# VH-VL binders against Zinc finger CCCH domain-containing protein 19 (NERD), part 5

Target 1, 84 residues: Zinc finger CCCH domain-containing protein 19 (NERD), of Arabidopsis thaliana (Mouse-ear cress) (q9siv5r801to884)
Amino acid sequence: SDETMEWASKELLDLVVHMRRGDRSFLPMLEVQTLLLAYIKRYNLRDPRRKSQVICDSRLQNLFGKSHVGHFEMLNLLDSHFLK

## First folded at step 14 (VH-VL; from y4 with heavy chain V34M E62D)

Design z3
Fold by OpenDDE, look of step 15:
Structure z3 (fold): chain C 84 residues (1-84), chain A 118 residues (1-118), chain B 107 residues (1-107)
Amino acid sequence: as target 1 above (84 residues)
Amino acid sequence: QVQLVESGGGVVQPGRSLRLSCTASGFTFSDYDMHWVRQAPGKGLEWVAAISYDGRDKYYADSVKGRFTISRDNSKNILFLQMDSLRLEDTAVYYCARDEWADAFDIWGQGTLVTFSS
Amino acid sequence: DIQMTQSPSSVSASVGDRVTITCRASQGIYSWLAWYQQKPGKAPKLLIYDASSLQSGVPSRFSGSGSGSDFTLTISSLQPEDFATYYCQQTNTFPYTFGGGTKVEHK
């Protein structure tokens, strides 16, 4: 099954498992991006002053390594979390 | 007054280049991702390109990749679209638009027309 | 790319009518869906964002609904100034894509 192999970093899998209620099966990049956007919306993490950035919670800080991240920036950073 | 004002459109020959400009006012330009959207005469809307608030990340529609370059000067509140190797199918009104963090484009310019000579 | 299928392409209606426009995405986009109104010779105007949130200054007769892949724009009672073309747009994934548009015209 898709759960037999580690397909992403532990930081990204933490986000995926949280959003998918424990399901850690493989997701393609576009679906991971969609999941990330859903997470940001669910927890209202968009910066109300800088309309292009996200205020990272502990989970996103762990993922992106910073307290604030740009919208386009974080989408591009996801690529480095996929295991080849 | 939040506003976007476009300029640079005109009549060109195929294969030539043209640079469009979009001047922002009434808001902190450097806080927003920006986009270009075009509309051929009598047709629908087509997304063209996007640039992050800091100018570091860019996205393009396949129809313009390798020919168009989006850029910005935050010190002057200006968004640019450099259009090279122009084609007849590039005929359109070009709009610049402000991105309200992936929700929608809440502010649009009046548009500038790009057309071609015979 | 995510394809946005908008329907109908045109609708004839009268003042006071209820008008419904639909938009279907080729894949799930949660609620990353916006609706715009455009009048001839003018730039598009944002009506709805996040699938169902009314943009500030937009009349309450406009409403959006849906999530996932199927979305709807509703004008509860069409007014004279509402005759225009409407577009949906997904902002879930680059490249961003628009629906083909729906022209609301006089019956």
Scores: ipSAE 0.833, ipTM 0.944, lowest interface PAE 0.5, mean pLDDT 95
Fold by ESMFold2, fold request of step 18:
Structure z3 (fold): chain C 84 residues (1-84), chain A 118 residues (1-118), chain B 107 residues (1-107)
Amino acid sequence: as target 1 above (84 residues)
Amino acid sequence: QVQLVESGGGVVQPGRSLRLSCTASGFTFSDYDMHWVRQAPGKGLEWVAAISYDGRDKYYADSVKGRFTISRDNSKNILFLQMDSLRLEDTAVYYCARDEWADAFDIWGQGTLVTFSS
Amino acid sequence: DIQMTQSPSSVSASVGDRVTITCRASQGIYSWLAWYQQKPGKAPKLLIYDASSLQSGVPSRFSGSGSGSDFTLTISSLQPEDFATYYCQQTNTFPYTFGGGTKVEHK
């Protein structure tokens, strides 16, 4: 295995290091989901009318490739950002 | 008058199927993710299943995976739980609940009881 | 899965008592925690969301506190209508697990 290989995609690492003040250490899926939800609450990205939607900012658009995503949908999309 | 009303519970034999319904009124059903929660007699609350606002994404508790199917019909404002291969441990009151964007389940139905005859 | 450990499992209390119920998550969940009250034969009723925010119509004797992994529901002065079972629930990660419940019952 490559010792310098990242555990996550560039887009996911950008979110993680942002929320953890530069800490790039491995984070399991459950803790990544926790950070993602904290990010959404912190930046008020929940759609105020459609109580199932995220209105993506630029970081989440890079991560998910969409301007908006469903709350449950985004959780399914995270899996591909963990590198094998 | 935001309301959720469950129906379809009853007394069944092990291995049989039931379909539970939850009819929503007083709010825009298709704006919300929805859940089923159950409670065995004398026991605590157990989350069972979730479905996204558009019906595309579904999640299940391990105890029901492969046997239960959550679905919804947004044109009729109905949430469903198809319960196949029923077991005695599925005995519970089943509640439907509205998801307030992960803050809480802010609206609950009155529940529908599923029990077994021996 | 995030496990929610709720304590105590039951409390024997009198009207006027201060009642404290705790809930611990097996990992940090920030403030994604709700508290519910349930009376026999009834559906759960939301009391607290976002760890400390009081749901509309809930009496101010109910309060929630905590963040991260340790949370508390407090009833400042127990009333006769407060004898019920209380549940915490995390909404951070599926499955949206509940605590085991705390039955608050009359001495």
Scores: ipSAE 0.782, ipTM 0.911, lowest interface PAE 0.7, mean pLDDT 93

## First folded at step 15 (VH-VL)

Design n1 (from z3 with heavy chain E100D)
Fold by ESMFold2, look of step 16:
Structure n1 (fold): chain C 84 residues (1-84), chain A 118 residues (1-118), chain B 107 residues (1-107)
Amino acid sequence: as target 1 above (84 residues)
Amino acid sequence: QVQLVESGGGVVQPGRSLRLSCTASGFTFSDYDMHWVRQAPGKGLEWVAAISYDGRDKYYADSVKGRFTISRDNSKNILFLQMDSLRLEDTAVYYCARDDWADAFDIWGQGTLVTFSS
Amino acid sequence: DIQMTQSPSSVSASVGDRVTITCRASQGIYSWLAWYQQKPGKAPKLLIYDASSLQSGVPSRFSGSGSGSDFTLTISSLQPEDFATYYCQQTNTFPYTFGGGTKVEHK
């Protein structure tokens, strides 16, 4: 009967926990954007032909609901994943 | 040959409007996010605005928000900057620039000058 | 906004000198940092992207280093064509702010 309110969707928390080695503490939007960009560069997810696109891996497909997402588009999509 | 060419600058009265154009050639324009950057005479570079590859997402510097509108026509390979309610502080050379997926602005136009008559 | 503090604002140097220019970001930007060269009356030209990667066609005497918040552009042996103004730019977060510029001028 005990429910825990999280600050973010489970999809966003999965990214945060992965990138922060298990730390699920609140991050403000700027820090989440920074972390997301670091993730994309670490896993080489930028489309080499379409220089505005992310080629989503499974984690980003869960987060954004698409196999491809625009760089600026993904920043706008993050807002809906903040729950507080 | 990859190229960006700005036009539409000129001498204007304060409070008036101008529309800048940037024509792209030699690359697939709709694959790239695009930017405007300005430089006041004798001053540094100032980022002004950005638009996504499909024109749906737009970002502005606070100094121009509510007065400037960035847009693009991908069928004609043209980037636009509509500048309304112009102020003396908007005096600058305006550059369009291509975004290389946030690595940098790898292609710049030659710039177009916006100045005011006094 | 992320402020980019570039120093020095100017440097007087001779051909053959090693020139070092620094930028400090007001918060961490990983490696989302570019360096540009600009000559009077011309558009900026990209030199370095991703903090340390040399743009195609740029001479190898240019190098970039740093990550996080502290970055350096180095010209290992200044050439006559390198007298110009240099700018850093962060591309981590909008607005994509530039440093204030460093004018490298002939002694």
Scores: ipSAE 0.820, ipTM 0.926, lowest interface PAE 0.6, mean pLDDT 93
Fold by OpenDDE, look of step 16:
Structure n1 (fold): chain C 84 residues (1-84), chain A 118 residues (1-118), chain B 107 residues (1-107)
Amino acid sequence: as target 1 above (84 residues)
Amino acid sequence: QVQLVESGGGVVQPGRSLRLSCTASGFTFSDYDMHWVRQAPGKGLEWVAAISYDGRDKYYADSVKGRFTISRDNSKNILFLQMDSLRLEDTAVYYCARDDWADAFDIWGQGTLVTFSS
Amino acid sequence: DIQMTQSPSSVSASVGDRVTITCRASQGIYSWLAWYQQKPGKAPKLLIYDASSLQSGVPSRFSGSGSGSDFTLTISSLQPEDFATYYCQQTNTFPYTFGGGTKVEHK
């Protein structure tokens, strides 16, 4: 059904699938943000010297296109990964 | 010591403008996202606005969108809240707060009161 | 928006009492939940962050628990200085919404 169709970029779906153990069904923006924050917490990617920023691992580098990303910046960038 | 100090509150007329300031000291201001939170007399806490560490990203509560503008000057360690088209329902003590992410708002100012004349 | 439902709105208690305050989020927020204490005429003070982490300098009689959407603040033995209003807040999604508050007052 439409729920299992590609609703986001491959980079964002990679994150979602990873966090949801293969479930690639549609998630609204608020839940995607929640998963992203959980991911950062799980892998301890917050920059200890610049607490408003994240040190991107390979998955987040693919998603955001940079090695470091701000907290607010990161949340804003997610919108561009939703397919319309 | 880590400290935030608000200023700029006062008595205003509806429809007028007011600019609040929050001066930070004791920490690297430019490393932290900052917020404004307000509290109407005898009421609860209401988040107002947020600004990223570099000033590039901003968020607003629906109640103040289009009227309030959050900004910062990292060279002077100051956070601002420009309040335009003020309404009676904007009456509140306005607090600035430091965002330590998972550690939530760990530092708050003493607040500055905004009220209205009849 | 994420709504934070805090309960009860007020509680009458005595020194030495165990006080429990609950906060429910309208959706899952993992552990992005903070608790604050506020006394009259003063700014809020952070007590608990990340749902269960005690802020530095806060007495150990305060504790936070929960994850997902249901959270609890507990004061194991209420002290005279603990009579105040307490608020929960989610820091998962903008807007960073607060609960309605719980006033802990003398019985």
Scores: ipSAE 0.822, ipTM 0.942, lowest interface PAE 0.5, mean pLDDT 95

Design n3 (from z3 with light chain T93V)
Fold by OpenDDE, look of step 15:
Structure n3 (fold): chain C 84 residues (1-84), chain A 118 residues (1-118), chain B 107 residues (1-107)
Amino acid sequence: as target 1 above (84 residues)
Amino acid sequence: QVQLVESGGGVVQPGRSLRLSCTASGFTFSDYDMHWVRQAPGKGLEWVAAISYDGRDKYYADSVKGRFTISRDNSKNILFLQMDSLRLEDTAVYYCARDEWADAFDIWGQGTLVTFSS
Amino acid sequence: DIQMTQSPSSVSASVGDRVTITCRASQGIYSWLAWYQQKPGKAPKLLIYDASSLQSGVPSRFSGSGSGSDFTLTISSLQPEDFATYYCQQTNVFPYTFGGGTKVEHK
């Protein structure tokens, strides 16, 4: 099944597991992007002063390695977290 | 106030190139992702391209990939759309729009028309 | 790509009428859905963002609802200035895509 394989980095899986209440089964890139956007909205992490960036919480800092990240930037960075 | 003003549209021949410009004012241009959207005469809206606030990341619609290039000069508050290898199906009013962080496009330019000669 | 199916393509209505426009996404987009109004010869104007949030300056007779794949724009009591074309747009994933539009015209 999809749950028996490690398909992403531990940092990305932490986000996925959090949002999916423990479900760590495989998700394609577009669904992961959707999940990330939902996370940002849920925790209100958009920068109110710079309307193209996110203020990273501890989970996103762990994922992206920075305190602030651009909208398009973070979408592109997700690719490196998928295990080939 | 916040404003986007487009220019550069006109009549061209198929296969030729054209560069559109969009000048921003009334806000910190470098803080916003920007987009181009077009509308063929009597038709609906079609997203064309997007560029990140710092100009490093770009996205394109399949219909324009390899032919159009989006860019920006934040020091001059200008957004560009370089259109090469133009086709008849590129006929449209081209709008530039400000991205309010993926929620929507809250500010639009007046649009500039691109048409073709016979 | 995410396809946005908007309906109806046109609707005839009178001042004071309740008007409902629907938009369906080919896959779940949570609430990343915007509604725009466009009048002839003018640029689109943002009405609703995040599926149900009213843009500043937009009259309260406009409202948005829905989540996931099905969304609705409602004009509770149509006014003379509301005759126009309306579009939905998903901003969930690239490429961004618009609905086909709904023209609200005089009965």
Scores: ipSAE 0.823, ipTM 0.943, lowest interface PAE 0.5, mean pLDDT 95
Fold by ESMFold2, look of step 16:
Structure n3 (fold): chain C 84 residues (1-84), chain A 118 residues (1-118), chain B 107 residues (1-107)
Amino acid sequence: as target 1 above (84 residues)
Amino acid sequence: QVQLVESGGGVVQPGRSLRLSCTASGFTFSDYDMHWVRQAPGKGLEWVAAISYDGRDKYYADSVKGRFTISRDNSKNILFLQMDSLRLEDTAVYYCARDEWADAFDIWGQGTLVTFSS
Amino acid sequence: DIQMTQSPSSVSASVGDRVTITCRASQGIYSWLAWYQQKPGKAPKLLIYDASSLQSGVPSRFSGSGSGSDFTLTISSLQPEDFATYYCQQTNVFPYTFGGGTKVEHK
C-alpha cells in the first residue's frame, strides 16, 4: 500500500472518519472515547438487558473482533489501535 | 426489592487496612458494572473505583491508586473494596452503586462509615 | 479528567420558587450527564439521566436540559421536601466526576 504514517489502525480510522465526516486528523484517547460512545448511542448498540454490554455492528466487530464487548473492555481495547 | 447493602466500615487506626463489602439482591449482579463512591463528612461526592461486570477491568481515582483494590464475586453477588495504607484523608461514608450502562448510578447502598481513632 | 463546575454552591429559596442549578463540563460530553438529590444522612437519589430523562418515581417538577458542555437542573415550584443538596455527574469518560454540589436551603 502507499507509504503514509497513520496515527491509528484502519479500523479506528474508519470509525473516526465516519463520525467526523471525512476528517482523519489525530484525536487523543479521551476524544476517541467520547466519539466511540457517541457512535454507540447514535446507533442504539447498548444491550437492553446486559447493562454492561455493546451489541457490535459490523464496524465495531471489525474494531474489537467480537460480536459482543463489555463497555469497560472496549475502552481498554482502544489503546492497541493507536499506532507508533 | 433491588438492593445494595454495604458493610465493613468502622473506626480504625491510620496505616491499617479495612475491607468493605457490598451485597446485591433483587437483580442479576453479573449483568452490571459496579462502582464505589465516597463522601467525606460535610463534603461532596467523590468517585473512587469501578469494576466491569466480569471483574476483568478496573479503574481507580488517582487519590486511591496503589492503596485500594476493587473486586467482585459474582457467584455470591458481592462487591469488595480492599483499603490498604489508610490515611486520615480517607475518612468518608463509602457507597456502592450500580452502573446503568453509563446513563447514571441508578441504585445506591445506604453507605458504610470509615473513621479513625488515635 | 473532565472538570464539572456546578453553580451556585448554595441557593436560599422559598417554597414555590423556581430554582435553577447549572453544571458545566470542561469538554463536550454530549448528553452523558446525571443529576442526583441527597438529603442529610441518606444516599444520593437519581433524578435525571441522559441530561433530560426523568427517572421513574421522580416528580415532574424536576427537569433537566442542555447538551455538550452546559446543563441545567430546574425545579419548577420548590416543595418542602426539595430542600437538599444536588449533584451533577458526567458519565462520558473515566473518572466519572461529580460537580461540587448545590445546597438548596430554606430562606
Scores: ipSAE 0.805, ipTM 0.920, lowest interface PAE 0.6, mean pLDDT 93

